# Ledger of designs, part 24: VHH binders against Outer membrane protein assembly factor BamC (bamC)

Target 1, 338 residues: Outer membrane protein assembly factor BamC (bamC), of Kangiella koreensis (c7rcp6)
Amino acid sequence: CSWFSAKDGTEDIDDRYMKSQQDLELQVPPNVKQIEVQDRYRVPEGVIITNRNAKGKALSLDPPQLLLVGGDGVREDSEQSHPTVWVRHQDTPFMNYVSRFMMQKNIPVISSTEKQISSDWISDEDEDIFSQYIGSYNLDGQRHKVTLEIIGQNANEVAVQARNTQSQRLVDDKWVTMNTSKTVASQFLNAFLGFYDTERTKEARERILEEGTINVSLGTNSQGQIALIAERDLIAIWEHLPSVLEDLNLSVSDRDQSAGIYYFNVKEPETGFWAWLWGNDETNAKVDMEPGDYQIHLAATTYGVSMTFKDEEGNLLDSNLVTKIYPEFAASFKSRGK
Below, E stands for the ipSAE of ESMFold2; O stands for the ipSAE of OpenDDE; V2 stands for 0.75 times the mean of E and O plus 0.25 times the DockQ between their complexes.

## First folded at step 11 (VHH; framework vhh_6qgx_2)

Design g5 (from f4 with W53R T58Y; at its last look DockQ between E and O 0.01; V2 from the best seeds 0.00; counts 0 for: pae O 15.0 > 2, placed apart)
Fold by OpenDDE, look of step 11:
Structure g5 (fold): chain B 338 residues (1-338), chain A 124 residues (1-124)
Amino acid sequence: as target 1 above (338 residues)
Amino acid sequence: QVQLVESGGGLVQAGGSLRLSCAASGFTFSSYAMAWFRRAPGKEREFVAAISRSGRTYFYTDSVKGRFTISRDHAKNTVSLQMNSLRPEDTAVYYCAADSTGYYFSRPSEYDYWGQGTRVTVSA
């Protein structure tokens, strides 16, 4: 695991792609007056992006070889001839998000089934909206059809494939067939994944606000290891955990969203001779843990999210210790960490 | 004639291990994703594990992760399931299935061919 942290503890190692030399800003056609930058990713060539928060950066117009890996469990299926990703997804039908994406972005739909949505022609007539979000598909004098399809499914993931099914260019005021492009498909898929991630995050935040409290119990993860179980979805817990750690006077040192891992530090107690008399109790950890670096591994379960605690080397913490710190974590989660 | 023949089932104590094998014939094995399902008494058939055409991609249900390993041998037209650290809740009839899409689904209806199954019983 790589170690990247900002002073404020908010920097994610998944932001590494933002520093890539190939991380170009979105280029829009001259007629586009506004660029929406929210919840978009820079996609350097050859890099899988897992960052949920693009920090105001837009999608690159340069199609990546690798697909966007949106924060909550997206992985590329490299065995497929067309751009394909496995997306962690539960509860709501996945294709609803595809439908919402198409609708919100004013992409015309020619067909919609439980497993597939196909666009009608996307052309330069839609350049402003299309280019702002999806990027450049060489819309000038061109039009494209794209399809998103579920080609696999398991209990926790859906395999989604994008295809550019038809492409035409305007020649002498006539539409002429041109070769389809995997690049177009990849960009379209990436645009959707960005949308999906944003929507899921938004929904998770809304749930947290509405439900008020997160119940945490002592249980086991999928491997039978002792863990804390939070009765919320993975995104909700991921978003909430920094506040909990802060509330417990633990310092977030790093995180890996793709792996579902938080890294945190337990501070050394102030050892001054008079620390016990005058020491600001406010700086000490509120949990009975030895000073050092630790990990929390998050995983979705049938009962919510498991939080497995590990030391700096990745070894499981002693069950007694996890049991000991459980009340503090549970209380913090319940109070929504002020 | 298409055939999937499972073997390797039996009685084992909790914490023990078994290796299931499925021999495929009558179709182009390399063109199919392969999967294991199981049906416990009084329960519906459930997905256990799957492996892609090439064998490079695989997936497990959560309850068997870290304990079960799926593999395939193209030369022998076989798919295997190594089951370690078996638990009483793993007791079921295990079925081999083939998917012509080259991918896999957790839904049994998506699979083209099925074996007759092999019984695995894990005693407490």
Scores: ipSAE 0.000, ipTM 0.235, lowest interface PAE 15.0, mean pLDDT 77
Fold by ESMFold2, look of step 11:
Structure g5 (fold): chain B 338 residues (1-338), chain A 124 residues (1-124)
Amino acid sequence: as target 1 above (338 residues)
Amino acid sequence: QVQLVESGGGLVQAGGSLRLSCAASGFTFSSYAMAWFRRAPGKEREFVAAISRSGRTYFYTDSVKGRFTISRDHAKNTVSLQMNSLRPEDTAVYYCAADSTGYYFSRPSEYDYWGQGTRVTVSA
């Protein structure tokens, strides 16, 4: 497949949206309330990213340190005996990120396989930055061995588990075995997740910049349903979609990266002379859709990403409607890539 | 100026051993991750082994695991590759490389500095 193909030449419609790019200065923040970690090489202890199933507040008091999430697309697997998360991933061998994490943070390694990397002793005698991520008590005469392992995969997700496999404390200048800790394992997993999120975000932004414009075509998803098709990686489209929606005066109301879904709202138009005079009609939706709530379902395909539009109840939108709104979305994607 | 100079290559029979060394100068050696790559006749350059700034973290390509050992010596500013149980398939020019970040340690394009290489020939 060649997304660089001349056969996908620009229609006259593309020229009508060149002016929209010049008006864009800032992005409207998403409506969700979460801590987004970008351009940082570490996630400090004490940054709490709650379980997605929480009702917008932290889970109960006194639990072990919660798993940190640097962004959407991570879900906890509470049924595992060790800290485990499912992360959205598909295009690069996932273990490459684990290996880079270990190398960048100077984490000592005693074994490495296709699915697993195990550390040697990590102790309070380590003077590098990584010791700060294993937890406060690692500086109190303790040392630990930890393992990161892929324990499951599906088309869009990888399950990563952390285990604290050995722990010792210093007693009379001798290392003595102590109980292993899910807290140490969780802290190690959190350090990796912070690294992974930072790297994926950086790669997504670099990909958008290096590839220039984003061309979107009208086609079908893997189920034969009408969809918008982009020959780009899923995470690149995921990161760009909020700015496309904002450009079209559509409000992001929620998102679920693990499911690949954006929720957005088409507001009631403001019309009439007074709306025109005060400029309130300039915020009306730039697509011809009925007011209401809608969904965009992103899925990876062999040739890129499909974007399937659905109504509030999850029913597929009429193909005539999708065809009608396609030019505005395509123009916005193309403008944002420049 | 930065210099990486490999040595220790030669002709060896299958099953034999060689030790490669790479002398580094012109940069703060302890601030760089180091790697070995190789180029076989008629083939592209491929990753062999990498070692972190501290020397505590290392990775190998699958075909050399258990046979090759990478190490570094901060006092001498050298990185070494001990190659045991050599096979004819290990015949190549071996290159030393340095990268300040250690990101993508198996990708040749990520390395800032390269040596000229040392030839290793393993006869059947």
Scores: ipSAE 0.120, ipTM 0.645, lowest interface PAE 5.8, mean pLDDT 74
ESMFold2 (binder alone), look of step 11: mean pLDDT 86; pTM 0.884

## First folded at step 12 (VHH)

Design c1 (from e3 with S31D A33V; framework vhh_6qgx_2; at its last look DockQ between E and O 0.01; V2 from the best seeds 0.00; counts 0 for: pae O 2.9 > 2, placed apart)
Fold by OpenDDE, look of step 12:
Structure c1 (fold): chain B 338 residues (1-338), chain A 124 residues (1-124)
Amino acid sequence: as target 1 above (338 residues)
Amino acid sequence: QVQLVESGGGLVQAGGSLRLSCAASGFTFSDYVMAWFRRAPGKEREFVAAISWSGRTTFYTDSVKGRFTISRDHAKNTVSLQMNSLRPEDTAVYYCAADYEGYYFSRPSEYDYWGQGTRVTVSA
């Protein structure tokens, strides 16, 4: 997809950042299946830089290098002769993202190392939209090779440099060598950074969805008794509680939905009771409770659902004990029984 | 042009199965959480299922857990809903939806794009 499309044609990059507007709303023909569209994420109207069929203001062949330092943890390295950014990065090899970018954009790769990826020719001859444009740079009648390279690394950051290594233009059906452009390199880097930011954001969000679905706090029920408070509706907690109990290696023995009561059993610890702390002991309870039968009483509260713990006889468990088991239950609820 | 086109709806007997499909176009499919909603006659639109960006995480309303399976194909830009053990109460128009943010997958208001829907009728 073209990063920037001018409403009335192609414009110089020098003006586009000053004239950026929201793009037109997508229109669906009346005879076509129509979808409901929310206007939360409008694409900014941009400018395509081209050497061909330019309309309006004369285009610069070498517009200013503007790196989109998009996303948290990206900074430009202005000391470099080529477009370079420092990116905050941890955990996953950075070049994996470059590889994914190349693949997603259908950019041909001629070489790939741990520190560098080099493209083959990117040209407008390809059907892929990205092949027609590098960022906002129109490739009409041109083709370019680019490289992304790690040129520096520290404990928390990677320096990534983009280079336009070869450029050609089509003249009388022949490819003729032309000067390389830092603009091409910058636009390519910007495209990658956009991808990188999006991917990292998605990954982060997905982790949140995986890790934190139900928040549980220590509080009191409607009777002023100590309880765990889950921030969900009663039905949700009722349906989820068996999974939590299972996750904690507790056995549901019975349930009374009408009364909102779960009955569960804490098994006798096997040799290695503390193995759950240090190993995969699937048999021992992951809570520090005495073996026996217990009850959880669920009730709706202003802030969610209260879980009141009781013994086999229906007596309220000691506050200290409830406080003690709270972290394990909270963690389990948060993990959705992974 | 953004499009979500549902297909696969129809009439089925209770206990039967249907597979719904939604074809997405006009946006970057992988950037969105995809979901299915349904609207039964005389009822409000309700959440049915959602699938995360990568497809690794799925969410279901309680009433369909164990019966319905949501999946997505990035190569084809499609999201599917396999519906097994269908019940008369599953009768509804089913809608495909896309959510960029993915914070509140069960909230219709959070979704950016919606299909026209496909009708599912389950007879007793």
Scores: ipSAE 0.032, ipTM 0.506, lowest interface PAE 2.9, mean pLDDT 79
Fold by ESMFold2, look of step 12:
Structure c1 (fold): chain B 338 residues (1-338), chain A 124 residues (1-124)
Amino acid sequence: as target 1 above (338 residues)
Amino acid sequence: QVQLVESGGGLVQAGGSLRLSCAASGFTFSDYVMAWFRRAPGKEREFVAAISWSGRTTFYTDSVKGRFTISRDHAKNTVSLQMNSLRPEDTAVYYCAADYEGYYFSRPSEYDYWGQGTRVTVSA
């Protein structure tokens, strides 16, 4: 029942671990010539990572890739030689989250600076902490050291890099050096990013509870299009929006956190004497919109978050319509802040 | 009743060593993050070192890295601070603290329990 026991990972870690296992299997000992001859590496038969099973899971790998913090807040830096992501962040020292991750996950630390934290050996005894990211055979008789480092910073972004700095395998009760791995580093980075996302979400919810009223105004997004503007961070608005939609009797039909999009439905209104008699008009949409499917696109701005309304096809709603529905949305946001 | 009792403070010359100890009682010691804080004259309490509930993870403020070592002993319900290469700037009252969650382990306001403190004076 500790803070980290259920929320430090994702549902789809097995897919990323399977990719790590493939990388390890592709590093077959030097004398295996059948691997050298093929254009494609062979994997041992009987593992779940066969080419067809991997392709089937690869076709569904979009969900595992979405385990990183959503696309508006996290971007991969593929030009780096080690796994690196840029993370949107500005209001506290970023390394506090790395320190909390190491402390909360009981990861042994050998060194710590303002820009870098390095682990001591992570081995089989740590497997249950990372089993959703690093599988048992990667730690079976193996141990690794990993470093998380801030390698760059922009006005509102921090680049965090993971490096697997040392790896060893147990042979005849002796630890023998083995090749380090980008896959181990990526898995460690993903573990941290999962922790970071959970902590940002908790902090956003605490701000909502602590700060009181959430004020929303009409304005424009970065493209000059009419939008609702909140002076809160993206995570706070993202987490609050389903409750706002529910308060307005609007149904969330889908959401895509990496794109920052909520999809919602406006029901046909119930009218007339029978609706009045049974109270159904009290559950009708509380905004004056045509029935149908709509989208809300969230984007971070210099002053907060913009919420841009679009129809089912992704076309902008008319500015008169957005202006018309704005008061009900603003009132619902305000009532959520208490 | 929860108690944290520090000991081992005293007067020492610069370059010398001291070992502080904190005896804990009245709570399940192995469930708590333990930390040392210090208060120099005219200043607020500042973070010195913290150790995870298992003892595997430690953090130190920059000014003491490489000189101080925090450790814990679950059999004796104690947390210790080995202070080497002491400097006059280390002169302070040192406080032991315990926090169940360990969420913001370097922030004094987040700690559940505090000791009365032990004075360390480092002479030139």
Scores: ipSAE 0.350, ipTM 0.781, lowest interface PAE 2.8, mean pLDDT 75
ESMFold2 (binder alone), look of step 12: mean pLDDT 88; pTM 0.898

Design c2 (from e3 with S30D S31D A33T T61R; framework vhh_6qgx_2; at its last look DockQ between E and O 0.01; V2 from the best seeds 0.00; counts 0 for: pae O 4.1 > 2, placed apart)
Fold by OpenDDE, look of step 12:
Structure c2 (fold): chain B 338 residues (1-338), chain A 124 residues (1-124)
Amino acid sequence: as target 1 above (338 residues)
Amino acid sequence: QVQLVESGGGLVQAGGSLRLSCAASGFTFDDYTMAWFRRAPGKEREFVAAISWSGRTTFYRDSVKGRFTISRDHAKNTVSLQMNSLRPEDTAVYYCAADYEGYYFSRPSEYDYWGQGTRVTVSA
């Protein structure tokens, strides 16, 4: 993992990262066990930083188990006193992403080092800006300062810790100091992780994805499992998949954005299992699948997004079945290349 | 104070239309996935429709697809449900709900705020 520094030694808090160059690599301790990781990113989640009725933490100062660690490449370090995740990262300066995040979200920065970035006050006034990208900040009349810090590194991962360093609430038009919150830190970290995942997804692409048409091919996901590969970015596929499923007369029953999973149902045909082949019943599934509940797991790959199909229990569908349904999905994606 | 107030319910004949509205206040409306649920007599609350925080994505239960349309107005902090071609089986109390995380859309337990509901009765 590398950090950026200004070439001329000057500090421009707002856009310093744009003028930064790679500096010395962080030292990796000897005898670090190399972990084999798959280059897979989950669908980024829109997050909201709020102090109001946070799920799982309504009455606790403990960080909710809300860290977006469900995706491949991110794992929580629960041994830390502050929200911390190990993030898969290779061959790029990690702090660049933090800087980019701060800039893109228009988060004021007080300081930026090779290992840490500290924000100035983040308040409700910034909410609209945040909402345009991956969510918003609902601070309920509060303002907070946060830091992101690299606290560890190995050959394939960087440990990133978030801290809420200062907090204030507005009382009678005056800012009053309040206790800091690990929840705020966790939410901020999640926001960053969403951004990071998005950016990494974009950068991981080795070919230009065609606009207007989504080409789908039969291939394998990062785990070597049979999958459909869609030549678009993860967000695009995530947003488009419901339309595709609808086009195929499949019903989206639910979704797990954090995990990048769509749940859909294949309806029982009214006039028999193969009614869609012979009948004009627009209500029948347009895929050769047995009625039931299924899952599509989305993951970013070098060449687009893998769609891995699973049954209700989460087991991989048979390769022959995936191959069978491939043409219908491909045709639908191609027709909806928006 | 958080408030979701539904309106627009009533009695309608089969084949008729209603437009439900939910006015939201007391929270950052634009950050929440909004949804409509319904509870028919003697039945459990069931998902009807959801619209993402951005308004770009909508979801529907299968039985209402093509008949119901969910929309939201960010300027007015309202979510609406246009219900066309109503059927007797659509008879229920309809609830507006807000989901902070937006991970799931069809699970009532995931929603943070609920309205009191508005009754829709569809006569045969």
Scores: ipSAE 0.024, ipTM 0.394, lowest interface PAE 4.1, mean pLDDT 77
Fold by ESMFold2, look of step 12:
Structure c2 (fold): chain B 338 residues (1-338), chain A 124 residues (1-124)
Amino acid sequence: as target 1 above (338 residues)
Amino acid sequence: QVQLVESGGGLVQAGGSLRLSCAASGFTFDDYTMAWFRRAPGKEREFVAAISWSGRTTFYRDSVKGRFTISRDHAKNTVSLQMNSLRPEDTAVYYCAADYEGYYFSRPSEYDYWGQGTRVTVSA
């Protein structure tokens, strides 16, 4: 799988590959910005959390550190004595992401196994490196060892736990032992979860770019019911569906990634003063549906994803309605690949 | 011109030790993730060990943990692999590799620069 002989055959070729690779890694295409907008939609789904980009707000630093559960497919396991979350994951060994996190962020590692990675001392020696993952408040004059471990899994989720295993503080220019902290463990776990979310989003984006636009067709799900069909990974469709709904002026009201369900609302048409004032602002739903609440059920298939539409009660929408709204959904999905 | 030059390979009996060295030139060594890979005759190239640009983070394939140690020397622009308690299954050509990003440190296809390899033979 390596092309190493041709790769370093000339100085110009090697230099060109390096510059092009760095440009690709450092330059984000415009379509990636739409995925980043989806991050803002994810935060409201979790437990009340501190803003990820909080810049030293004192109020957000005083409460007990909460886990970031605002990303899709992440839920807290409050029964554990150490910070633990269940993360939706399939196909790739989960610990590969933990290993990449440690390597990319230059976090020192003293041991690693199939289920556990333990750091050496993490401190503020290089504040820019460590402050991104453990709050500066907890790094002043302190150093910690932490462990990330897979403590459970099911077919579509992995439980990852963080433990602060050793802690020291600087007293009279000497490091002395202090009590370990669940807050430090939570901060470390949150740093990893942020990395994981970014990597999964980047991977989904790259599959979209590699495969071109997202084409959607009419078909049937595994139960023979009418559905929209995309030949893409479930995570790619899941990540793009909120933007598709927004493009059609439909509001996401809730979602359940474990069940593969999006809930959305079709609002009453606007006819008042604001429609008059914003004459070219078309905020009414772009699909011919009765106002109300609806569901989209996503299911992985052998060759893609099926999207089944249901009303608020969970009843299937009739095939005429699905056929009628399909062109607008298909057009929105097709534009999302750009 | 980028060069990675391995040395230190040879024939050793099981239980013995070897130290491989890789001299790097033609790029900013201090910014690169360094790794060792190996390939036995007729088999695919496999990951052995990686070390971050600063030397603070290391990873090893499971079968060599505790026996092999990767290290780097920024003053000499070298990366080394100390191999102890060698076994016949460690027999392979060992390759030094460099990658700027280090994202997928165990994937051979992600590495920018490769050495020509040094042969290690471990006899029973």
Scores: ipSAE 0.254, ipTM 0.717, lowest interface PAE 3.9, mean pLDDT 75
ESMFold2 (binder alone), look of step 12: mean pLDDT 88; pTM 0.899

Design c3 (from e3 with T28I S31D A33M; framework vhh_6qgx_2; at its last look DockQ between E and O 0.02; V2 from the best seeds 0.00; counts 0 for: pae E 3.9 > 2, placed apart)
Fold by OpenDDE, look of step 12:
Structure c3 (fold): chain B 338 residues (1-338), chain A 124 residues (1-124)
Amino acid sequence: as target 1 above (338 residues)
Amino acid sequence: QVQLVESGGGLVQAGGSLRLSCAASGFIFSDYMMAWFRRAPGKEREFVAAISWSGRTTFYTDSVKGRFTISRDHAKNTVSLQMNSLRPEDTAVYYCAADYEGYYFSRPSEYDYWGQGTRVTVSA
């Protein structure tokens, strides 16, 4: 998402995303054999956390500190003077992910401790770090040092803070000191969070592959409503659910990661005269649901992830219907698509 | 632009060996599970082998188990298929493919990107 600054200084992140004209199809040179790309590239839906307490109009030309919260379990700490997020994290030392991020992005590291990693100069030559994930801030002719630090920890969360410690610009072939920017820090933090989310997702998927199956049971969500309970973490279920829906010949129409909601459509059975002849039973929903639009709400529970089913209006589906579709969903979650 | 370019195919005698390579570009290689598929003349495309994101887990179709080895190199953004003890029934066009989700690794429909393929011919 390239941060395009509007001419009037108001960065309307929302409007430009909508106006993002499809860049000209990179003309593949005639000799390059066309790769059949199935557009399943799910852009990680980053939750833009706007600092609620934006103190007064400080004339700071710094774009509003928008932290892109990539994934469930990230919340902004608005009480901090520097970009800070609380991240749900368990099992592996958090700083390992920071280290991996630095290595993958070829960011030079000056110091690394159990709680802090400090970069050396990140220059325009390293455009890959910011351009790929955060887009628009032109590091042209600038270099920056940044730190990521654990500033808090509880049983299930780590508070991570980003700081831009030094900044320079190139003037007449000399590096001149410039003011540090919270924007730079926020961008760096966002880049890391994107990486973190991706890595956690991959790890979750890999665990699924290693374990072979996801067990799903009929139970209740935290509100006592009937739900399917999957014995995996939220990320794993979130990432896997589209495949399950597809396997059941259900069409994902939309998703809201921040809310943990999948929207899907049950297609009308092809009743055409030829449908029975050509046996395309393969296109019909494999669950006994009425055609229409539905929702699945995902939530973490003590026992895994609850999947609560709702209709188009957001009403809970009947318990009997949920019970009825349970075996198909459970079977799909256990299946590797043989 | 996303590219998967296969190489290493050719003519080989039964019992011989080939090493196929696939060079990936235009996407984050480590974010995808990689696989090899093949299509024999007059047959449908079939799963051959897959390798997980980290490379720690591999999968094979039964007919190639013990003979074929899939590997990946993150530094070079490549996936390889070492084929030993080749048989005439292994004759096919071999395709490299990338899958972001990776759960249904044996299903061609799940893969996001495909190469153009490299031809392997095993003579009796």
Scores: ipSAE 0.376, ipTM 0.764, lowest interface PAE 1.4, mean pLDDT 81
Fold by ESMFold2, look of step 12:
Structure c3 (fold): chain B 338 residues (1-338), chain A 124 residues (1-124)
Amino acid sequence: as target 1 above (338 residues)
Amino acid sequence: QVQLVESGGGLVQAGGSLRLSCAASGFIFSDYMMAWFRRAPGKEREFVAAISWSGRTTFYTDSVKGRFTISRDHAKNTVSLQMNSLRPEDTAVYYCAADYEGYYFSRPSEYDYWGQGTRVTVSA
């Protein structure tokens, strides 16, 4: 049915989670440098290798997870008979990411077109991402063929569908047909979406290093609310914002990339004897805001990217306050570009 | 000393076949994805085919799909390109290349090592 699920009832969003995902998926493991390591990892039948990096209960069933790249949203298309998501994407041919995914994970390919890439047989005994991610759902002695296809496209979104097209199990040295699995297709789609998110994050960091001045102006978001407007793409602003907050002595307390929200804290000024003795305001916030917790909501607009400021409870900040803090934010953004 | 040495180029009539080989030395062959590129007279290098570290994943440019086959042999540290149904438009200098990361496998600028090239001429 549906692979796009909400997080647990308790929000589990922190900065460490985001960095851990990025650090773990950016390179082919060093073990690829020595073919001997792969031979030593081939174990006899009946052994299941499970990835322990996943969080959650000890149950054998983990929900599919979707990763988003900046302002690009991922939304399920539940009207399709196979797992399908709409992914926000522009300009670069989307199938380049599918091709890179197949290559990077050593997934055997039997056909490739501008809209579709189909695998040859893969099994849970392979050392590709399926053996590391899918878990125990795909027991030893099975093999599957899967396809990723673009089934829809508009200027800002691509519909990506995964299909498990053939499945077999080994019975007394003969491969016999078994039912195909939407679970296998969903796990394959999630593996690709994880890869896609990692690649988009890397591209955004490259843009940050290469792009010039970031100019910020006062304006309104798509709902007519006062906001700061940057004429840059969403991922660039997302990646620069922690540095901007740090420049202003504001600390990031959390972030939710799927919702486009940064949470930050304005701390109480130090009032101790040593703070007064030093005459030092370097740790105090550089913006005129009351101490407390705040939110910045990022969204793509017709003007570029809007940054909408809200208080701890999610209510809009007064327009006078936003106007008052704008110059410091604009100055910090401007100093980030090359 | 890293070396990629192509061989197997030459003159062949249209419709014929040719097998290129690339011998790799000076690095751990299995750590690198391999690719073939070509440069026709007066043109820029273009992607022809790529093969993953394990050899199980291959990609080809559209103009050679179904006619060319890339393969690799880890025991001999070689990558090969079997070229069938050759056409005059396949005339070019063919280069093998190796890249550790393999992220942008169709971009020549992303490759770590290059061979000297082998000339292929397909006569009408």
Scores: ipSAE 0.252, ipTM 0.726, lowest interface PAE 3.9, mean pLDDT 74
ESMFold2 (binder alone), look of step 12: mean pLDDT 89; pTM 0.909

